# Ledger of designs, part 226: miniprotein binders against q9bqp7

Target 1, 240 residues: q9bqp7
Amino acid sequence: VPQNWFPIFNPERSDKPNASDPSVPLKIPLQRNVIPSVTRVLQQTMTKQQVFLLERWKQRMILELGEDGFKEYTSNVFLQGKRFHEALESILSPQETLKERDENLLKSGYIESVQHILKDVSGVRALESAVQHETLNYIGLLDCVAEYQGKLCVIDWKTSEKPKPFIQSTFDNPLQVVAYMGAMNHDTNYSFQVQCGLIVVAYKDGSPAHPHFMDAELCSQYWTKWLLRLEEYTEKKKNQ
Short names: E, the ipSAE of ESMFold2; O, the ipSAE of OpenDDE; V2, 0.75 times the mean of E and O plus 0.25 times the DockQ between their complexes.

## First folded at step 24 (miniprotein)

Design Bl8 (at its last look DockQ between E and O 0.80; V2 from the best seeds 0.71)
Fold by OpenDDE base, look of step 24:
Structure Bl8 (fold): chain B 240 residues (1-240), chain A 86 residues (1-86)
Amino acid sequence: as target 1 above (240 residues)
Amino acid sequence: SPKEELLKLIEELLESVEWLLKEAEELLKMGDPWYALWMARMALDFAEDAARLAELTGNPELIRRAKELIERAKELIEEIERAEKK
């Protein structure tokens, strides 16, 4: 049980979109501060088992590809992910920004993969927007807040080269999503709250993306796990 | 010795597989079959790696354990997949 329990949901906020919600998705810039990011917290609080698994995966990949090949592979994966997020931001942005769409960004297997998910996405509230939890003292950059099948979600987009999940991309994703939810729900820059999460795994070959929907109950369960990771991080930093 | 290092690596892999399977089972209980399935599939992949390495050592106990974990992982995957179709 977390020592410093804090709710994921804000009872003072309505789930109903205020009529005053801007038609334009929010894009709050990430402020570089002494405040740890969600990603940093998760990376520094990995279990010994998680670290071992990642190291073994890395060693296996180096054995297969060589050191230079692995570096190239990692760089390509990163670049593909970045381009995919840029393409999604362009797609989900209001039509006025469409004129600057690089058509080349839209020609990817990943974009093809998520087409069926995008059909169910509407009411985009935020894109590539910073969130800060003032009380728990962490920050993050969320990919998207939108309605998925009529439910307002924090959406996290992931890329996978193979149907086999990339170990780094999915291991702590549920924690990342709920961390963003909890921060957003208590960030004064946002007038609304989210109760659901969605992890979308897009595939390079264009095969249908996998939507992993997280309801409020599941989000609450992962929130507890997130709080424990945050506490562990805080303790480690006090001892350094 | 290189053999001792290999044996240690196999043991570490097997422990990791057991951990992954346990986590997958817990996630399934939490109502997250997708994430459970991901972990179970990862467990299977590492168990198969452990089995291949164990065969190189000729250690019958390590081979047995790895094979057992492969079967356990497969069974769990099947269970999770059945749960998702419901």
Scores: ipSAE 0.544, ipTM 0.793, lowest interface PAE 1.0, mean pLDDT 88
Fold by ESMFold2, look of step 24:
Structure Bl8 (fold): chain B 240 residues (1-240), chain A 86 residues (1-86)
Amino acid sequence: as target 1 above (240 residues)
Amino acid sequence: SPKEELLKLIEELLESVEWLLKEAEELLKMGDPWYALWMARMALDFAEDAARLAELTGNPELIRRAKELIERAKELIEEIERAEKK
């Protein structure tokens, strides 16, 4: 269905970590450029229904919390998410990259929530690392590339509260993961490829996180949807 | 007018719920029951939202449409949950 299909996988690359490479995880810096990011493409191609439902959800939250309460809620959610990702990067780095390990960073329900997932994570190859698709011309910043239960995955970490805000910009999370995967598989900064994805939803109260595994077949199906969104973005750009 | 705004809101809600249900069905066919379930549960929540608003109007057609979508969402949720337990 995309007008210009492009493969998600690269036949020139291995899907296995190099066993003889005791690498420090890659952290490719994100460059300032004109090339659109995955998140920008997805934000600019939201359907009218997605936009409407997010606004309806916002209004319901404002009615419950008040304007100031909603602003405080969203600010706290943002801060907690940032701290969660920072903590995970610190935990998963074989080198302690922080000058001082912050014990408060490691004390959270979200970190407790993911402990059972982390025991199944190994072979970390990339953390908070930029990806660029040279041919399709888009960029992203992925959270993690590591083995999960023996399968090399692009891993995306998400936070959620109970009762969860089920509409918090998560419609397109699988598209985000496969877009990063496709970019990494065709990025000259990486010598390997990844065929699986993992979305991990962590909970504020420490309840066991949900691991959503996406095998190569499912990733290929989501890749088709990503290509359609990228085509839609490109068409909008031409009309501007 | 406030009444016209309420009717427009309900209509957009009903259309968006229908969209969510179609997305959930597609995700289930793709083999992603977890995301399908998430979409179906969202559809139920917003269908109930639409039903509460429709009751305020007294419009029997809007009430009927909202209730039909509630039942459709409940059926889809049960279908997805049964598929996962197998």
Scores: ipSAE 0.812, ipTM 0.938, lowest interface PAE 0.6, mean pLDDT 86
ESMFold2 (binder alone), look of step 24: mean pLDDT 88; pTM 0.870

Design Bl9 (at its last look DockQ between E and O 0.89; V2 from the best seeds 0.75)
Fold by ESMFold2, look of step 24:
Structure Bl9 (fold): chain B 240 residues (1-240), chain A 86 residues (1-86)
Amino acid sequence: as target 1 above (240 residues)
Amino acid sequence: SPKEELLKLIEELLQSVEWLLKEAEELYRMGDPWYALWMARMALDFAEDAARLAEETGNPELIRRAKELIERAKELIEEIERALKK
């Protein structure tokens, strides 16, 4: 258990769903500062087994694709992920002014893959929005806060190419989601809180995306694991 | 020595697969069978990787260990899949 446990939910905020949606989703700008990001904390506290397995996966990919082929593969994965997030932000956000939209943003297998999920998404409250845990002192940039099948969630969008599993960011994805949730629930820029999480894995070939719903109890259990990682990070930086 | 490096790689891989299976079992116990299943499938993939490497060595102990982990991973996957269908 962490030495300094802190609750994921804020008892001073309503635990009831908000009754109204904002006209425009929140988009708090991420400010660069000295406090660590969620992704930095997770990267710096990977176990030796996680590091080894990632390295083994990379070597297998290089053996299959060649070194240049692997570099191209990883570049395309980054670009496709970026375009997917941009497309989802465009789809979930209202148009207000003249907008030059890249027509290619909306034409992808990943967007086709999530269509059935998007039908169940409503009440979008935040998109690509910064969060800061003002007590535990960490920051993040969450993808989306919206209702999924009637439950307000922090939603994380992931891309995947079948059939090979992607291990680069998936070991700790639930920790990332609950860290954003805890930060939002204790961030003065937000007036509401969220008790559930959703990870949506979209597929390049357009196959139906798989939603992974995390209720409040599961989120609390992952929150404990996040607190341990944050403590480990803090101790490493103190001792360096 | 390339031969010694291969044996070390296989040993680290077998230990990492065992770690993955333990993580999957913990996630399953926590009530996250979907993420547990994902982790167990990763363990199976790397266990099969270890088995292929072990067979190149001809070392019967490494081969036996890799095949045992493959069976553990398959059994865990089947258990989790049954739970998800209920």
Scores: ipSAE 0.812, ipTM 0.942, lowest interface PAE 0.6, mean pLDDT 86
Fold by OpenDDE base, look of step 24:
Structure Bl9 (fold): chain B 240 residues (1-240), chain A 86 residues (1-86)
Amino acid sequence: as target 1 above (240 residues)
Amino acid sequence: SPKEELLKLIEELLQSVEWLLKEAEELYRMGDPWYALWMARMALDFAEDAARLAEETGNPELIRRAKELIERAKELIEEIERALKK
């Protein structure tokens, strides 16, 4: 049980969209400060088992690709992920704000992969927007807040090259999502709250993306796990 | 010795597989079958890696343990996949 329990949901906020919700998705810039990011908290609180698995995966990949090949692979994965997020932001942004759509960004297997998910996405409220939890003292950059099948969700987009799970991209993803939810729900820059999460895994080959829906109950369970990771991080920092 | 290092690596890998399977089972019980499935598939991949390494050592106990974990992972994957098709 977390020592410093804090609710994921804000009872003072309505789940109903206020009529005053801006028609334009929010894009709050991430401020670089001393406050840890969700990603940093998760990375520094990995279990010994997680670290071991990642290292073994890395060693296997280096054995297969060579050191230079692995560096290239890692760079390509990062670049592909970035381009995919940029493409999604462009797609989900209102047409009036669309800078010249680089048509080349839209011609990816990942974009093809998520097409069926995008059909169920509406009511985009935030894109690439910073969230801050003032009380718990962490920040994050969320990919998207939108309605998925009529439910308002924090949506996190992931890319997968191979059917083999990339350990880094999926292991703590539910924690990342609920961390963003909890922060957003208590960030004064947002007038609404979210109760659901969605992780979408897009595939390079264009095969149908997998939607991992997280209802309020599941989010609450992962929130407890997130709080424990945050506490662990805080303790580690005090001892440094 | 290189052999001792390999044996240690296999043991650590097997322990990690056991941990992954436990986590997958927990996640499945928590009502997150998709994440559980991912963990179980990862467990299978590493269990197969452990089995290959164990075969190189010729240690029958390590081979046995790795094979058992492979089967457990497969069973869990199948169970979760059946639940998701419902």
Scores: ipSAE 0.609, ipTM 0.833, lowest interface PAE 1.0, mean pLDDT 89
ESMFold2 (binder alone), look of step 24: mean pLDDT 90; pTM 0.894

Design Lm1 (at its last look DockQ between E and O 0.97; V2 from the best seeds 0.79)
Fold by OpenDDE base, look of step 24:
Formats: C-alpha cells, structure tokens, sequence
Structure Lm1 (fold): chain B 240 residues (1-240), chain A 82 residues (1-82)
C-alpha cells in the first residue's frame, strides 16, 4: 500500500464536457522544471527483471545489426514515432488549424494501422498537452484526450514492429496513462476529468492496431502501482 | 517476497501462440500470481510473471510444462531463486 495515497479521480470535477470548454483542443506547453516527468520516474524504477529483458533485447539487436546498425535502427524508430505523432496531431486537430497537411506524413503504415481506431475517436479535448500533479509533484506530456467509443479517455499512441495483443505487452505504458490521468484530473489548467485510458499500438506494415482500453477499475489498479513507483523514485532521490 | 518466473513458448502459429499465452496468464492468476510482461516475436513468446511463493511457482511451472507437453509445444520455464 502506498504511504502517500492520493485519489486518481477528482470528485470536485465532472466527467461531462462543460459547455464552456473551448472547441479547440488544449495544448499546454511543458515547462522544464526540477519536477520529474512520468517517463523519468518509470525509467528509474524499473525492476531488475525488466532491465534484464531490455538489455537482452538490445544485445540481440547489436549482434544482428552491429553497433552502428543498431544506432541507425534506433534513430529511425525514433523518427518514425515522431512523424507518426505529428501526423496524428494533424489529423485530430480542427480543420481550421490544420497547417498544410504534409501528405507524406499521412502516407504511412502506422496511419493506415490506426484508421479503424480513429473512426471511433471524437470530441478531442487536448493534444500534446502538459499535465502537472501539484501534490504528488510530477509532470507529463500526454498525447491526446478524446472520446473513444463515447468514453472520454487519455489516449496514448505507440508504434511497434512487434505485435502487442495484450496490455501486458505494453510494458509500463498503462502506468504512464494513469499517471497522466491522475495529473490531469488534479491540474488546475483542466476543467474536466477523465476516467478511462486507451493505449493504441500501431504497426508499421499497416496491420490493424491493437487498442487496449482501460476502464475506471483497471485504471485504479494501475494507479496504485504508479503511486508505488513514484514513492520508490522519491526514496531513491533522497538517498542520492 | 514475490517469486519471478520466466516462460518461453514456441507455437506453430501466432493464433495458437496467443491462445497458449492467455492460458498461461490465467493459470498464473489461479496460483495467485500476476503477469508482468509478454514479449512476442513471430511464433515465440516470453512471459514474465510473479508468484506469491516458491511453492506456488513450482506448482505453476509443473502445470505449464505438462500443458505444453500435452500440446506438443516447446516450452521453457525458469523459476528465479534468490
């Protein structure tokens, strides 16, 4: 049980869209502060077993590609991910704010992969927007807040060359999602709250993406795990 | 302390692989365990799980081996001991 328990949901906020909410998605810039990011917390609190698996993968890839080949591969993966997120932001942005859609960004297997998910996405509230949990003292940059099949979700878009048919294949992504949810729900920059999460894994070959929907109950379970990771991080930093 | 268990499986097809992974995950839950991570590459899966006790981990391991042997599938189960 976390020593510093804090609720993921804010009882003072409504889950219903406020009529006063702007039609334009929120995009709050991330401020560089001494406050740790969600990503940093998760990276610094990985278990020995998780680290081992990642290192094993890395070593295998180096053996196959060589060191330079692996660097190139990593760089390419990063670039593809970035382009994918940019394309999604363009697609999900209101048409009036659409800068000239680089048609080249839209012609990707990843975009094709998520088409069946995008048709169920509506009511975009935020895109690439910063969240801060003032009490728990962490920050993050969420990809998207929108309705998925009529439910308001924090949506996290991921690219993968490997199939991830199970939520457990997404590593710490569920923790990232609930961390963003909890922060947003208690961030004064937002007037609404979210109760659901969605992880979408897009594939390079255009095969149908896997959606991993997280209901309120599952989010609460992962929230407890997130709090434990955050506490571990805090303790490690005090001892450094 | 939680006992960590690694399961590696090779199946004839992705569909069969996913089914077997689901069964193993359910089996872990029945032993009071949790699936931490599932890595899939082609027809191969690596499953990382935790079990509450060494006894449950060994029972789980035996059941997984038996299940996969009956199916004629290749399996490796490693129980991490302190």
Amino acid sequence: as target 1 above (240 residues)
Amino acid sequence: SKIWVYVTITAPSPEELYEIVRRIMRLAMLHGGETIYVDIEGNRALILLTLPTEEEAEKFAEEVRRLLEELGLRVTVYVERE
Scores: ipSAE 0.788, ipTM 0.929, lowest interface PAE 0.5, mean pLDDT 92
Fold by ESMFold2, look of step 24:
Structure Lm1 (fold): chain B 240 residues (1-240), chain A 82 residues (1-82)
Amino acid sequence: as target 1 above (240 residues)
Amino acid sequence: SKIWVYVTITAPSPEELYEIVRRIMRLAMLHGGETIYVDIEGNRALILLTLPTEEEAEKFAEEVRRLLEELGLRVTVYVERE
């Protein structure tokens, strides 16, 4: 029950790209800005229970690997995620040629993991593109806007070494998706909107990725939670 | 005032584990609760939930224990006190 409700969808916009849109996906540059990012808001508003679970996991890993081993592990995980996103942007970009693609990016287990998902992805309209919600005052960088099984979605790609068969296994990622969606739907750089979300969890060993589809009703439910997190963030900054 | 509940379970296979997790999540909804986070590691799961009252949380916890014990599976349920 946010005090300052704002709609996630814009009735003045179509859920389909205009015919005048370019055939190349949008890539709006992320500007340096004083307004907070989606990920910053989420990090700064975690519950003590979420923090406890993350600290428990961290301590277990440090006990197993040592502090230096843990640092190396987390650095490698970060690099693998970055390369996965680079590979997907390359694969989904129609202007990429075989010559411009790094063969090592295309050979990862994560890329094999998402192949069955990519068969259902079409009509790519945005890749690695900035979004800004001027009214609610936040920014983000979405991974992809494309059709999934005929429905235009904000798609977020995630790597994981553990199974994530439930949307509840993806931590705050559903909030991230709806925050991007709400921003895009009210961003003047975009002429269309989306009403669905998709979280795709890819696995290092190449196991089939888990798609987590979010229809408009589910997106609205998570949007309410996002608004509460944004309000909490804003109130914390007023008191600092 | 929300009551936090932690459930840990071990199942013989991932297929059985996922079905049991779904059953626990449905049971939480029947008690007016919500599943916040599910961590899957091998054949083990940790489920973090909220329930609306301590009374509903304890009823949920007891029902989860009975469900898993009838299935012959190990379970731990911790209800966080306010």
Scores: ipSAE 0.674, ipTM 0.891, lowest interface PAE 1.1, mean pLDDT 88
ESMFold2 (binder alone), look of step 24: mean pLDDT 85; pTM 0.835

Design Lm2 (at its last look DockQ between E and O 0.97; V2 from the best seeds 0.81)
Fold by ESMFold2, look of step 24:
Structure Lm2 (fold): chain B 240 residues (1-240), chain A 82 residues (1-82)
Amino acid sequence: as target 1 above (240 residues)
Amino acid sequence: SKIWVYVTITAPSPEELYEIVRRIMRLAMLHGGETIYVEIEGNRALILLTLPTEEEAEKFAEEVRRLLEELGLRVTVWVERE
């Protein structure tokens, strides 16, 4: 168990709508500071086994494509992911007009892939919004907070060229989700909390996206793992 | 300390593969283990998991080999030694 345990949920908050809540999704700006981001913590605390599997994949790709080919491939994947997130923010924002949406952003296999998921998404509360956990001292930028099939979730969108039918196929993404959740639930910029998570993996060819729903119990299990990763990160920086 | 185990499976189809992966993940949990990562490529899977002891890891490995042999499918199971 973590030495620096802290609860993921805030008993003083509700996941229910507040009459004074804005109808426009929150978009808290990310500010530069010295505290670590969720993704930085996770990157710096990977196990030897995770590193081995990622390096194996990388070397296989370099053998196939060459170093320059791999760099181009990686750049294209990054741009596709960026366009996907831009398109989703546009689709989910009630303030967006047709004139503000680039038709080319919406013409994507990834967007087709998530259509069946988007039909179940409603009540968008936040989009591309910063979160900070001042007690545990970390920051993040969450993709979306909305209801999925009637349950308020922190939703993370992921693009993939390989099938990810299991939550275990997403590496550290569940830790990322619960870290954002814990930070949001204790961030004074937010008046509500979230107890569920959702990871949505979209596919380039338009195949139906895989949703990975995380109920409160599963979130609590991953939260414990996140706290261990954060402790490991803190110990590493303490000794530098 | 936890024991790392790698399982590689080839199945006749992706649908059958996913079912076999689910069975292996459930078996790991019954031995007190946890599935850490699953990689899918066509009809092949790599499963990375942890077991609480070397004894449980070896028992799990033997049960996985027996399961796949009964299905007539190829499997490799590697238990990482300390």
Scores: ipSAE 0.677, ipTM 0.889, lowest interface PAE 1.0, mean pLDDT 88
Fold by OpenDDE base, look of step 24:
Structure Lm2 (fold): chain B 240 residues (1-240), chain A 82 residues (1-82)
Amino acid sequence: as target 1 above (240 residues)
Amino acid sequence: SKIWVYVTITAPSPEELYEIVRRIMRLAMLHGGETIYVEIEGNRALILLTLPTEEEAEKFAEEVRRLLEELGLRVTVWVERE
């Protein structure tokens, strides 16, 4: 049990869209400060077993591609991911801002992969927006807040060359999602709250993306795990 | 302390692989365990699990081996011992 319990949901906020919600998605810039990011917390609190699996993968890839080949591969993966997020931001942005759609960004297997998911996405409230949890002292940059099949979700878009048909295949991504949810729900820059999460895994070959929907109950379970990771991080930093 | 268990499986098809993975995940839950990570590459899966005790881990391992042997599938189960 976490020593510093904090709720994921804010009882003072309504789930109902206030009529005053801006028609334009929120995009709050990430401020660089001493506050750790969600990503940093998760990276520094990985288990020995998780680290082992990642190192094993890395060594295998280096053996196959060579060191320089692996560097190039990782660079390309990063670039593809970035382009994918940029394309999604463009697609999900209001049409008036889309005049400069780089058609080349839209012609990707990843974009093709998520088409069936995008059909169920509406009511975009935030895109590439910073969240801060003031009490728990962490920050993050969320990809998207929108309605998925009528439910308001924090949506996290991921690219993969390997199939991820199970939520457990997404590693710590569920923790990232709930961390963003909890922060947003208690960030004064946001007037609404979210109760659901969605991880979408897009594939390079254009095969249908896997959506991993997280209901309020599942989010609560992962939230407890997130709090434990955050406590571990905090303890490690005190001892450095 | 949680006992860590690694399971590797090779199946004839991705569809069969996913079914077997689901079954193993359910079995872990029945033993009070949790699936931490599932890696899929082609027809091969690696599953990382935790079990509450060494006894449950060994029972789980035996059941998985038996299940996969009955199916004629290749399986490796490794229980991490402290």
Scores: ipSAE 0.826, ipTM 0.939, lowest interface PAE 0.4, mean pLDDT 92
ESMFold2 (binder alone), look of step 24: mean pLDDT 84; pTM 0.822

Design Lm3 (at its last look DockQ between E and O 0.96; V2 from the best seeds 0.79)
Fold by OpenDDE base, look of step 24:
Structure Lm3 (fold): chain B 240 residues (1-240), chain A 82 residues (1-82)
Amino acid sequence: as target 1 above (240 residues)
Amino acid sequence: SKIWVYVTITAPSPEELYEIVRRIMRLAMLHGGETIYVEIEGNRALILLKLPTEEEAEKFAEEVRRLLEELGLRVTVYVERE
């Protein structure tokens, strides 16, 4: 049980869209400060087993590609991911801002992969927006807040060359999602709250993406795990 | 102390692989454990599980081996003892 319990949901906020919600998605810039990011917390609190699995993968890839080949591979993966997020931001942005759609960004297997998911996405409220949890002292940059099949979700878009048909295949991504949810729900820059999460894994070959929907109950379970990771991080930093 | 279990499986098809993975995940839950990570590459899966005790981990491992042997599938089960 976490020593510093904090709720993921804010009882003072309504789930109902206030009529005053801006038609334009929020994009709050990330401020660089001493506050750790969600990503940093998760990276520094990985279990020995998780580290082992990642290192094993890395060594295998180096054996196959060589060191230089692996560096090139990782750079390409990063670039593809970035382009994918940029394309999604463009697609999900209001049409008036889309005049400069780089058609080349839209012609990717990843974009093709998520088409069936995008059909169920509506009511975009935030895109590439910073969240801060003031009490728990962490920050993050969320990809998207929108309605998925009528439910308001924090949506996290991921690219993969390997199939991830199970939520457990997404490693710490569920923790990232709930961390963003909890921060947003208690960030004064946001007037609404979210109760659901969605991880979408897009594939390079254009095969249908896997959506991993997280209901309120599942989010609460992962939230407890997130709090434990955050506490571990905090303790490690005190001892450095 | 929580016990870590690694399961590696090779199946004839991705569809069969996913079914077997689901079954193994359910078995872990029945033993009071949880699935931590699932890596899939082609027809091969690596599953990382956490079990509550060494006893439950060994029972789980035996059940998984038996299940997969009965199916004629290649399996490796490794129980990490701290």
Scores: ipSAE 0.823, ipTM 0.938, lowest interface PAE 0.4, mean pLDDT 92
Fold by ESMFold2, look of step 24:
Structure Lm3 (fold): chain B 240 residues (1-240), chain A 82 residues (1-82)
Amino acid sequence: as target 1 above (240 residues)
Amino acid sequence: SKIWVYVTITAPSPEELYEIVRRIMRLAMLHGGETIYVEIEGNRALILLKLPTEEEAEKFAEEVRRLLEELGLRVTVYVERE
């Protein structure tokens, strides 16, 4: 159990958005600051087993592609992920100019892959929006807050060339989602809170994306793990 | 001290593979364990699990080997002491 436990949900906040809230999705800018990002915390607190599996994967790829080929592969994967997120933000934004900015962004297997998921997404509240946990002192940039099958979720979009039919196939993504959720629920820039999470894994070949829904109980379980990772990170930096 | 267990399996089809992975994950829970990571590549899976004791890890490993033996499938189970 974490030494410094803190609840993921904020009892001072309503589950429902305020009727006077704007219908345009929030997009809080990410500010440079001293506090760590969710991604940095997770990267710096991987277990030896996680590090080993990652390094083994890297070495296999380098053996197959060569060192320069691996660099090109990872650059291309990053670009495809960036274009995918850009396309989704355009699709989910009420601003038509963003949606029409680059029609070629919409012509990808990844976009085809998520179509059946997007049918169940509505009520977008935030897109590519910064969150900060005022008490636990960490920051992040969440992809989307919207209803999925009637449940308001923090939604994380991922691209993959390998099938990820289990939530355990998504590595630390569940921790990322709950960290964003906890931060948003305690961030003064937001007037509402979210109790569910969703990880959507899209595939390059257009195969149906895998949704990994996280109800409040599952989010609470992963929240405990996130708090342990944050605690571990803080101890490492204190001892430097 | 936590005990890490690696399970690798090969199945005839993705549907059979996924069902076997689910059964292994449920079995781990019965031994107080947790599934940490699952990698799927074709008809092969790598499962990383964390078990509470060496005794539970060895019981789990034996039960996984029996499950796959009964199905006539290849399996490797490696128990790493941490």
Scores: ipSAE 0.654, ipTM 0.885, lowest interface PAE 1.1, mean pLDDT 87
ESMFold2 (binder alone), look of step 24: mean pLDDT 86; pTM 0.843

